# VH-VL binders against Vacuolar sorting protein 39 (VPS39): the designs that were tried, part 40

Target 1, 267 residues: Vacuolar sorting protein 39 (VPS39), of Arabidopsis thaliana (Mouse-ear cress) (q8l5y0r16to282)
Amino acid sequence: PARIDAVESYGSKLFAGCYDGSLRIYSPPESSASDPSELHQETYVLEKTVAGFSKKPIVAMEVLASRELLLSLSESIAFHGLPNLETVAVITKAKGANAYSWDDRRGFLCFSRQKRVCVFKHDGGGGFVEVRDYGVPDTVKSISWCGENICLGIKKEYVILNTANGTLSEVFPSGRVAPPLVISLPSGELILGKENIGVFVDQNGKLLQTERICWSEAPTSIVIQNPYAIALLPRRVEVRLLRSPYPLIQTIVLQNIRRLVKSNNAV
Key: E = the ipSAE of ESMFold2; O = the ipSAE of OpenDDE; V2 = 0.75 times the mean of E and O plus 0.25 times the DockQ between their complexes.

## First folded at step 18 (VH-VL; framework fv_benmelstobart)

Design s1 (from r6 with light chain D50Y; at its last look DockQ between E and O 0.72; V2 from the best seeds 0.00; counts 0 for: pae E 2.2 > 2)
Fold by OpenDDE, look of step 18:
Structure s1 (fold): chain C 267 residues (1-267), chain A 122 residues (1-122), chain B 107 residues (1-107)
Amino acid sequence: as target 1 above (267 residues)
Amino acid sequence: QITLKESGPTLVKPTQTLTLTCTVSGFSLSDYYVHWIRQPPGKALEWLGVIWTGGSTRYNAAFMSRLTITKDNSKNQVVLTMNNMDPVDTATYYCARDYYDWPGVEYYFDYWGQGTLVTVSS
Amino acid sequence: DIQMTQSPSSLSASVGDRVTITCKASQDIDNYVAWYQQKPGKAPKLLIYYASNLQTGVPDRFSGSGYGTDFTFTISSLQPEDIATYFCQQYDNLPLTFGQGTKLEIK
């Protein structure tokens, strides 16, 4: 079996982007009409394999449900129509991009490539228009919209990129053992990772509180499923309440976990 | 008042295991990282490892196979265990608090224990 | 690992003298450098952090500078109580590493 490098959910289906450039679509079993209050183990079944979906490994995917598009990050950033998966657009300038963030409300895409941050806007049809191109002092490791600004993890620090004037403002230094991790919250705020802690900041990079989320280990990713923050740790998943004092709700010991995906009140 | 104090055997035989305890006061282990650092007589300081607030650890690769750091927040204690001691491991062993400036974990040290000299000899 | 090459290994100066110690990092570590003072039989004491920030309670005769690979620690006017060994430390990356130390004596 091909190595899965990206996972996304679309409706009840799961999309798996593979190292060989194929996209695998899995469907839930037919008899899942049981009581939603009951926890069930379900085995998804491979429904379809789209060979040659990309020429290079699929690094990330995101379903843009409001636009019926699938965003894929591979050799570039591409958009595919849902459910047919026809390629609608390819951002040629995103060739070599390593990170991206989608603002669904405004229809903006930002991505990083080398020491550049580019912003594209969805034109309402099937196209995208470049609106900004910023130079940054170092390679971007993490990127996220924060209001009208962009939060960047560059080198070993978090900065806010002001999209209006292109200026960078330092937030605080990142940790030493993990790459920067920027997580968007539904409120418009961000959680910035520093080792095993999560720090809350607003769209301007201002610290919102002195309290922090403390994980047992440094998470590799965090999924927000209100009211919970779900962190992927090296050997387990931790579920914490996204309210002070951010108590541990559950620990799930799992082996060989690589991806967390939010889907219909599930992860 | 913030204090750290190392305790444990001051003499260990070769191949035996060293166990040191760092007892802290004036702060919570839930809030601060604690490091272990050693210094051979007349030599430079050597970083051994750190234990995070969540209990996870990072070690100097040179000692990873022999070193374990644990803690009990409720007892305000951090414990260092080092296996297969050798005379070359003779040193003053320090526990130190990681400097904290919200939200920073800085990895430099504002408070140190007095250190405990551990001699490895047959 | 990041090596911190500290110089000189020993230094003798007179009271009132300006003393300078240097550390060179094996790679660019921005300003992630701390300086410590260690008196005989005592634990190190933090003097400088982020290359140039003076720790609270430390006399202003102590200072630090540098960014990237070259760092300098300075005592503007040496006092008798400053007899100690001084160490630089990088905290840009794990493992944390220290300089070899500079033993400072008064003539």
Scores: ipSAE 0.638, ipTM 0.850, lowest interface PAE 0.9, mean pLDDT 93
Fold by ESMFold2, look of step 18:
Structure s1 (fold): chain C 267 residues (1-267), chain A 122 residues (1-122), chain B 107 residues (1-107)
Amino acid sequence: as target 1 above (267 residues)
Amino acid sequence: QITLKESGPTLVKPTQTLTLTCTVSGFSLSDYYVHWIRQPPGKALEWLGVIWTGGSTRYNAAFMSRLTITKDNSKNQVVLTMNNMDPVDTATYYCARDYYDWPGVEYYFDYWGQGTLVTVSS
Amino acid sequence: DIQMTQSPSSLSASVGDRVTITCKASQDIDNYVAWYQQKPGKAPKLLIYYASNLQTGVPDRFSGSGYGTDFTFTISSLQPEDIATYFCQQYDNLPLTFGQGTKLEIK
């Protein structure tokens, strides 16, 4: 049985990062004209398996479409060219990193490892240069850019790291059950998780609105694809519209994804 | 005004299933968590569990095997089901709303129901 | 599970006295402590949250302090209407747990 730990999309394709370090690429089948009333969902089929894509489980992935790169987090952080998946860079200092955030507008990468937060800048080619390295009080559980600063979830708190001077400013406590989760919006604003509730704040952690986005369970990750928020929950994926009252558009049960992989015979 | 009210049987025989309903008014179950807490006569309060706004639940491990909490937002009701009742389960049962203010939820209780005494005997 | 050990289990004091009740957590819970007053036959009433913050509408003779594992609740000048049982509660982790209570009597 194949365990999938990370999922990302590129064009019509789905990338699945697996526990064994392989990358599986799924495509929709070639479709002929069909009656919309007959089909609710198109089933993706396995196009290719890249064995040995990573030596360790692929924990996270992100498609950087504007730069034609795939970012992967496993033992370290690596960048791969799209569509051919050639390795462009490996951030050696990110060995052991547990979380990262990419600022596409500026070409900045931040990541956390142990009790450190590091910032690298893309040099325009295939390389990255270190810009800053900061100490933090404990292991970072969630990290995201907020403007030119960095919002961190540490222990059961949210703080903002000022990248100009390295100071930490308190925002508010996270949930008692779910770990902190920081999500950046394209506007530079944030969604901060508090159990199953997403609170909207500005780049300084101040309330933007009283209305909140509420998931069925506490998300482990959220991807923003305007006008939608896509949340990974323990047993499913929820898609909601990013407009009050944030209606649920679709629920995708993760067991269906597992059954698809098991029945494909392609490994 | 904000109210919570527990309703259901006041007498249950050993091994039977207890079902209690918490009816709420003055707030939406879409916005607030609701907890069940009990107090055996002359003893400390015991937290049983919580149901979140999205319907997910968390239970005290000591009761998890026989405890279910559900809700119906349109009826303003949160339901406690507790199987295999025993005389030691005799207690006043409360539902309570957790604190919900900026920046969000904290697990202390600003509003409680009046409680319902459930006696397990015979 | 986090145990909340409260002392004393009961106490008797005169009107005007300063009353102190303590609560000890079995592990570090920062300031995630609430204090409640419960009169006979009634539901608990919230007095203090975050160890030291006074709930709106609660008289200022009530106060709380502490951080980590040791917490205190104080009535600066006892009034006749303060006859009740008082509980601490931790809310740092689930399951939520309560102190066993302190029964406060006058005389």
Scores: ipSAE 0.560, ipTM 0.802, lowest interface PAE 2.2, mean pLDDT 86
ESMFold2 (binder alone), look of step 18: mean pLDDT 92; pTM 0.935

Design s2 (from r5 with heavy chain S31D, light chain D50Y; at its last fold request DockQ between E and O 0.74; V2 from the best seeds 0.00; counts 0 for: pae E 2.1 > 2)
Fold by ESMFold2, look of step 18:
Structure s2 (fold): chain C 267 residues (1-267), chain A 122 residues (1-122), chain B 107 residues (1-107)
Amino acid sequence: as target 1 above (267 residues)
Amino acid sequence: QITLKESGPTLVKPTQTLTLTCTVSGFSLSDYYVHWIRQPPGKALEWLGVIWTGGSTRYNAAFMSRLTITKDNSKNQVVLTMNNMDPVDTATYYCARDYYDWPGVEYYFDYWGQGTLVTVSS
Amino acid sequence: DIQMTQSPSSLSASVGDRVTITCKASQDIDNYVAWYQQKPGKAPKLLIYYASNLQTGVPDRFSGSGYGTDFTFTISSLQPEDIATYFCQQYDDLPLTFGQGTKLEIK
């Protein structure tokens, strides 16, 4: 009986990464799996449990559909082939990593571990090559690519790491209550969390717009699925339209789900 | 013109409940945090708590068992309720607006009300 | 809780004098300090944020400095309209806390 800490979708299936290191695969009822145009009003059914998928809890997952890979964060960062889930690569230096960001366009991975930020590049085959390793002044709480640079939430501040020279540029302080949260938009701009408020900034950390997205509480994670922003709050999920004034579209009560996924079809 | 104004009783008996209303103008409560702060005579200011734009609150632990902050955005009102008043709660009570413009909430105050003195006495 | 120790409690000076007020934090609070002016019977007014940044519309005779635990507020040339109580506030962590204030008077 497994606590679910990460969820991701692939085709009609849902993958759930569990605290015990197992991966659970859920499918729609068989009659609806063959018709993607139908409204899916029925509950997903557990199809398979892959015991021992990881030695440690699965903290995060991401489907890299263009590459037919599943990225998982647990003991380390690993890549698995889809649909069979064979392990293709393990980033050994990422043991103990607490956060990552993937740039699908360039095939770049960045992750944080302790007071370090490391960058790896997919080499066009089944492997990854270390490109850069940077020291930072404290543990990284949130990380995301912003163009060719990296936005970091460190302690109670947002900074941008210049990947060419390793310098850090201040953006602004984060909240006093909620830890920093960096969310990349598909356009490459950012939403930076400041308590219950999402601040929109460009890739240089400059104000993109004066309007804010305002949640009822401070989110622990946010997933962008245009035209929606989907936020995980203490006991619920809020879905808002990503257009001013960001109206609340839906509230969903959730249990045992600690992270959001990009392709949430259940909205 | 941005203003905040505290209103309510100036005299309260021990054990009773204090209710103060902060009426704001020149800005929207959907955009700004509002705080309550008090100053006992001859002593430093004490932060009581804050209500966030989304309605969530955070309170000073010293007061949280007795303190409620609510708001009504359509009435431009933030309400402080403090139960079980004691003579030590005699103070001037202020509401104040959190700074917002850029980058957002900062936890320092660009506008304050003029304050209302509340005396707790038999 | 972070304690803010402000000194002096009161100060008397002549027009044109340099006035200095200090606040000391009980722990490192970076530059998360604001300074306020309050005239009798009036609302407090923000003068300085992030220890050294002047609020819009505040005359440049007001200044602030400091980082870590020791913070200074200065009026370079005291004017008659500067008679007020001044106080510092930290905003590094909750609960927000204040100095006790400095009452400034003209000789």
Scores: ipSAE 0.582, ipTM 0.797, lowest interface PAE 1.9, mean pLDDT 86
Fold by OpenDDE, fold request of step 19:
Parts: structure tokens; sequence; C-alpha cells
Structure s2 (fold): chain C 267 residues (1-267), chain A 122 residues (1-122), chain B 107 residues (1-107)
């Protein structure tokens, strides 16, 4: 089987972006397809393979349910209609982009390319319009909308990019081992990763007077499924309660796991 | 008051294993990284490794094959184990607390133990 | 590993003198530099962090500057109690590395 580099959930189905540029669609068994919310072990089966979905490895995917679009990050950022997966738009300027963040409420896309951050707005149809192009001092490793601003992990530092004037505000240095990791919370707050520490900041990058969330190791990714934060660590998944003092709830040993995806109250 | 104190044997024979314990007070190991640093007599400081709050460790590659750092948060102890000691490993060994300025994790050190001189000799 | 080349290795100066120690990093490390004072038989004491931030409680005669590869530690007016060995440290990347040290003596 092809190497899977990205995973996303669409209804009861799982989309797997592969290294070879193919998109593999998996479906649950017929017996469980009618109730995707059931909490039981399911064996998904390959339903369809879309060869040539991308010419480059698919780095990330995101289902934009409100718009019936699938966002894919590969050679560039592309939008595909759901469920047919026809290409609706390609952000040409996003060629070479390494990170993105989608604001579903406002219909804004921000992405980083080299030392630049670009902002596009969905026009409500099938198009996107560029609205901003910012230069930043270092390579962006992580990016997330934070209100009307953008939180960036650049090199070894977190900054807030003011979208109105393009100014950067320093938050704090990131760790030395783990790359920057910016996670948005439903509350509007952010978790900024610093090694095995998760730091809570507000939309302006202000440090919140709350305890840190501490993982056993540095997470490579974190999925928020209230009331839990689910972190992908090397060789395992760690589930912590997203309430102080953020106690460990569960550890799941998993081998060769590269991605976490939230789906119907499951990951 | 914040303190770190190294304890263990001060004399180790070649090829033997060194075990040092860093006992801390005034802070919790669940909140702070703790580093081990050594200094040969009259020489520069050498960073050995760090143990994170979650228990994960990072080592200087020069020592990775023979160095282990563990801790017991409940005992406020960090333990350094270094195998196959050699006279060249003679040094004052320090444990040091990672500097804490919210949110912490700085990789420079605000509090040090007094250090313990470990001599490797037959 | 990032090399921190510290100079001079030793320095003798008079009370009241301005003392300058330099560290050169083998690569750009932004401002991720700390300076320590180590008196004989004692553990190092943090003086400066992020190249230029004075640690709380440290006299303001101590200062640091630099960004990128070249860093400077300065004692504006040397005092007798400043007899010590001084070390720079980078924390831009692991392993953490120190300069060779500068032994400071008073004439």
Amino acid sequence: as target 1 above (267 residues)
Amino acid sequence: QITLKESGPTLVKPTQTLTLTCTVSGFSLSDYYVHWIRQPPGKALEWLGVIWTGGSTRYNAAFMSRLTITKDNSKNQVVLTMNNMDPVDTATYYCARDYYDWPGVEYYFDYWGQGTLVTVSS
Amino acid sequence: DIQMTQSPSSLSASVGDRVTITCKASQDIDNYVAWYQQKPGKAPKLLIYYASNLQTGVPDRFSGSGYGTDFTFTISSLQPEDIATYFCQQYDDLPLTFGQGTKLEIK
C-alpha cells in the first residue's frame, strides 16, 4: 500500500492523501455506515483511489464542511468540491506553501511560503481573492488564525502578525528540539508548543495566567476534541483533559502513526 | 529556597558506572527541566543532557551511548548514570535548573548545584 | 555542534578598568547567548541571558551585547569581587555549548 501522509474525515469516510499523489477513500463497513457516531472498532475498506489527485505528496487536507470543499496542501493549495472531488480552485501563489490556516467563519485562507505570508479570501463562489501579502523575517513552521491576526511559528519564535498593518509582535521563543506548533482552541485561545509544554495565549499572543499543559514528550500534532487535547507523540498518543491541571487521561500506544484526525467525536 | 544538590560517589574506577543524584528543593521537577553539566578541572563547561518535565531526555551526542538521565518527581530527584567511566571523565558534575520565565524552557540555567567532583582513577 | 569561541582565554586588569570578553559563534544563533560568572570552587552564576538581558540581582556594571555570531560581555568598571572565570553559552541548538572561558584576574 501507498504511504499515507495526510488524513481527513468526510462524513463516515476517510480520505488518505498518499505520498504518490493519490487520494484513497476508505469507507466503513455497510453495517456501521449508517451510524458513524458509534463507538466501536471498525475496519475501513478501500472504496476508491483517485490517482493523480496531486502531482506532489499530499501534505495536509482539510474538509471545509460549510462550503463542501476539500482543501489540499501539496504542490500548492487546492480546493476540491465534495463529494465529487473536482478541482474548484488552485491558489497559484501558494505553490511551495508549507503551512496554512483556514478561517471558516470569515472564509479566509492564510498560508506561508518561504518568508512570506499570504491571505486569500473566498469570494463565496469558486474563487479566491488575494487580500494580503506579508514579508516575515524567517521561515514559517506553523501558522494559525487568531482572531483577525495570524499567529506564526517562525524558526524558533512565535509571533503575532497584525493583518491590518503587517507588523509583528513577538510572543516567546519556541523550543530547541520540537518545531513550533500552533493550535487553535474553540475558545479562541491558542496553544503554542514549546518542547513538551503547551502554552496558552489569547488572540493577541498574550500569555494567559494558566498552568501549562505538559506532555510526556513533544507533540508533533495536537487535536482538540473537547474536553480533551489529543497529542501525537513519538510512538504513542496521549490524551489529556483540556482543563487545569490538564491531567493525563489515556495513553494509546500506536506504531507508525503520522497523523491524527478528528471525526465525529473520535480521532 | 531553591536548591540543587549533587550526591554520589566521588571516586570511580575506570570502566565502572557513575551514578549521581541531584536532589532539588524549592521547586517541582514537574515544572522545570533539569540539566547535567560537567567541568573538568580547569576546563570549560560541558553540557551532558537534560530531562524534561515529562520525563523525556535529550543528550549530548558525545555521551548518548553511555549516559542516562532519569527522575522521580515525587522524590525530587534526578539521576545521572554514566557508563564506562574513564579518567578523562574526571570532572565536577553539576545539576542545574533550566531558567524559568513564563512559560519556561529556556536552556540556560538560573540555579546550580554546588557540584560534586568525581575522580576516575584506578 | 555550535562552537563558541571565546576570547581572550585570560585577562588581567586593574580595578576600575573596562573589561571586554568576546564570544564568536560558529553560526548565526540570534541572541540565544548567556553569560556566566564562575568563582573559584563555585558553580557558575548566570549574569546575562538573551545576549543582553541582565539577570536579576546582578550589578549593572555587567552587560552583554551582540546578535548573530559576535557577542560581547562587558564589565564597565572592574571590581575586586569580579575575579572569576567567565563563560558564554549558546542555547540556540542542542547540544548546548559553552565558550572556553576567560579567567579574569586583577593586577
Scores: ipSAE 0.870, ipTM 0.937, lowest interface PAE 0.5, mean pLDDT 94
ESMFold2 (binder alone), look of step 18: mean pLDDT 92; pTM 0.937
OpenDDE, look of step 18: ipSAE 0.781; ipTM 0.893
ESMFold2, fold request of step 19: ipSAE 0.551, 0.580, 0.567; ipTM 0.797, 0.813, 0.801
ESMFold2 (binder alone), fold request of step 19: mean pLDDT 91, 91, 91; pTM 0.927, 0.936, 0.935
OpenDDE, fold request of step 19: ipSAE 0.867, 0.869; ipTM 0.936, 0.938

Design s3 (from r1 with light chain E55Q Y91E; at its last look DockQ between E and O 0.02; V2 from the best seeds 0.00; counts 0 for: pae E 15.6 > 2, placed apart)
Fold by ESMFold2, look of step 18:
Structure s3 (fold): chain C 267 residues (1-267), chain A 122 residues (1-122), chain B 107 residues (1-107)
Amino acid sequence: as target 1 above (267 residues)
Amino acid sequence: QITLKESGPTLVKPTQTLTLTCTVSGFSLSSYYVHWIRQPPGKALEWLGVIWTGGSTRYNAAFMSRLTITKDNSKNQVVLTMNNMDPVDTATYYCARDYYDWPGVYYYFDYWGQGTLVTVSS
Amino acid sequence: DIQMTQSPSSLSASVGDRVTITCKASQDIDNYVAWYQQKPGKAPKLLIYDASNLQTGVPDRFSGSGYGTDFTFTISSLQPEDIATYFCQQEDNLPLTFGQGTKLEIK
């Protein structure tokens, strides 16, 4: 059937975004009163398929719980009301966007498409308004908010984009082989990838510490679930503590992993 | 109509500082990047640097120690300053607009100034 | 820096001939190549961008192709007004770099 390219959780439900543009909603089965000595690991069951949720494959999703919205990336970036999934906004300027970052505290969205970075803000209802539009000299490979500014991994380096005036400040080169990877911490500080190594910097790109987090291979994605960092590697997932010396806690070998989802549950 | 025009001295003595002004019309410097490129007589074009919409610059490393690009959006001017000129710096200097089409910036030049020949000689 | 090696350095052709100019990049640059025409005493004029896309207002006898490191520029039927020097340019990384040019003459 449908290929699942995006996964997100909302309350007890699991949303699966599919290549055919459908959204599948899974929920836990109803539990029954039973012998408490039994251990139950209940499998999520398909509750609903929303055919035609989007016109193109759903390749990313994020629940914006504080705003009761679901962000989806398909043809463009769209926002849907929760729980009923009505489309409340479509960011047509984000058609073909390859990366985005959401700042939940301020209600700001930034995204990249080719050599552009755009900023929109949530107006408090179902609408979004464009704030800024910046040209960037190279293809953006990774993007994340850092305070009120934006850290970009472009081609071979990290830069910080000042959102007030559009200036770029260099941080340091990302590495020869692995593409740049910017990961924000809840504190607003950053982890910047340099091959298989994660370097910690503040919101201005200044080195926070000399200790680094080291993965077995260069990760393609990292999710922060404090106190853990969870990295997606080519054929496995590594979980490490975010405390020096960043020990490996767990390795999970999984096939066809496409996304990491931050949750109170294990990945 | 979109135009760029270079102005400034055409003759400079060795060790002096060259200042060239690119005056643009038909587009906003707040929306487009401007580059400086030079062409020594009979030789290939050499990219010197770029100034982005927010005023940040990038320079060719070969010229970085003596090159400054600035702009004034309200005057529609982009200014090239190159210190310590040498006879090998004799070239036609161009300013050029980076192609801009929403949603991107593309690093090729859809409009060029006519160029100004700068001769560096005693 | 990415080197752009252009060949031939000069060529001579008759009106109506098919002309082909090649450009080789020192590393993979996807399709990020532009081609310019420069007539004597004039600034370069953009003809082709992203290896194969014709700039608005450029006659369709001009074309380009290539991906990776090897790129070609073609004039399908040479016209007298096409006498010029032609340059490739990589659009991929700073510093932007240009081929040395091909001087095209009518014989």
Scores: ipSAE 0.000, ipTM 0.403, lowest interface PAE 15.6, mean pLDDT 81
Fold by OpenDDE, look of step 18:
Structure s3 (fold): chain C 267 residues (1-267), chain A 122 residues (1-122), chain B 107 residues (1-107)
Amino acid sequence: as target 1 above (267 residues)
Amino acid sequence: QITLKESGPTLVKPTQTLTLTCTVSGFSLSSYYVHWIRQPPGKALEWLGVIWTGGSTRYNAAFMSRLTITKDNSKNQVVLTMNNMDPVDTATYYCARDYYDWPGVYYYFDYWGQGTLVTVSS
Amino acid sequence: DIQMTQSPSSLSASVGDRVTITCKASQDIDNYVAWYQQKPGKAPKLLIYDASNLQTGVPDRFSGSGYGTDFTFTISSLQPEDIATYFCQQEDNLPLTFGQGTKLEIK
């Protein structure tokens, strides 16, 4: 099978974006676990392959359940209707985009491309309207909504982009070993990666000095499943309590893991 | 009071393995990175490697094949192991604490051990 | 690896003199430079971090400046106790690297 570059969860199904531009849809076996407390070993089966879903490799996907849309990042950013997967919109200006963040509450999309940060607003129908275009001093490695502002990992630092006036304010320098990593929390706070440490900041970029998460290694990604933070490390996954920085809950040794995805009380 | 102190053999024969221990006090290894740096007599400083709070390590590529750094947080000890020692490895070996300013890890060195001279000779 | 080229290798000056040492990085490293003082038989002592920040407890006659590739360390008024070897260090990327050092003597 083709290399899988992106994974997303839609209901009980798994979407796999592949290097060849195909989208593979996997479904669980029909054995219904009516009891959420019951653990099962299930083998997902390939339900459908959508060939030519994109012309380029699918880098990322996100299900926007409230809008019944699937966001895909490939050559550009596109939106597809769920469950039929028809293309609803393509953000042409997002051609070459390397990162994005969706604000589901407000219906805002921000993405970065060529030292630019653009903001689009969902018009409530099938369209998107450009509302902002900002220049930044360097390539954006990570991006996330931070309240009404945008948190950026640029070069070797984290900054807050004020969406009202386009000004940047420094949060703190990132680490030297791993690229910047910005993770949004349901509370509106963020976790900013610095080496093997996750630093908490509020929606204004203010440091929460008493709160941090320490991993064994610098994570490549973090998934939040309250009350746990789940980090992907080079050869393993670590599960830690989000608000208890030191206790390690679980280590799962896995081979060749590339993606973590949150799904209905699962990862 | 913050202190680091290197301990171990001061004389090693060629091809043998060097084991040095850095004992720290006044701070926790769970909160600070610790580095190993060496300095040949009359020469410049050379960075060997670092061990992070979580136990992960990074090494100078020049020594990666024969260098190992480990630690025991509960004992406040960091251990450097270097295999296949050669007279060229004769140097003062230092352990040093990474400069810390929350939340920053800066890879500057604010506290050093006194260093231990290790001579490699037959 | 990032090379730190330090100049001069040795320097002799009189008490009260202004002393300047330079360090050039092989690539742009922003302000990620530290300066150390090392007296004979002692471990290095951090004087300046982030190119221009004075370490706590260090006399204000010591200073640093620079951004990008060219960095300067300055002693505004040399004192007898300042006899030492001084080193620059970059922390932009691993491996961490040091300048070759400047041996400072008093005339």
Scores: ipSAE 0.048, ipTM 0.652, lowest interface PAE 3.8, mean pLDDT 91
ESMFold2 (binder alone), look of step 18: mean pLDDT 91; pTM 0.939

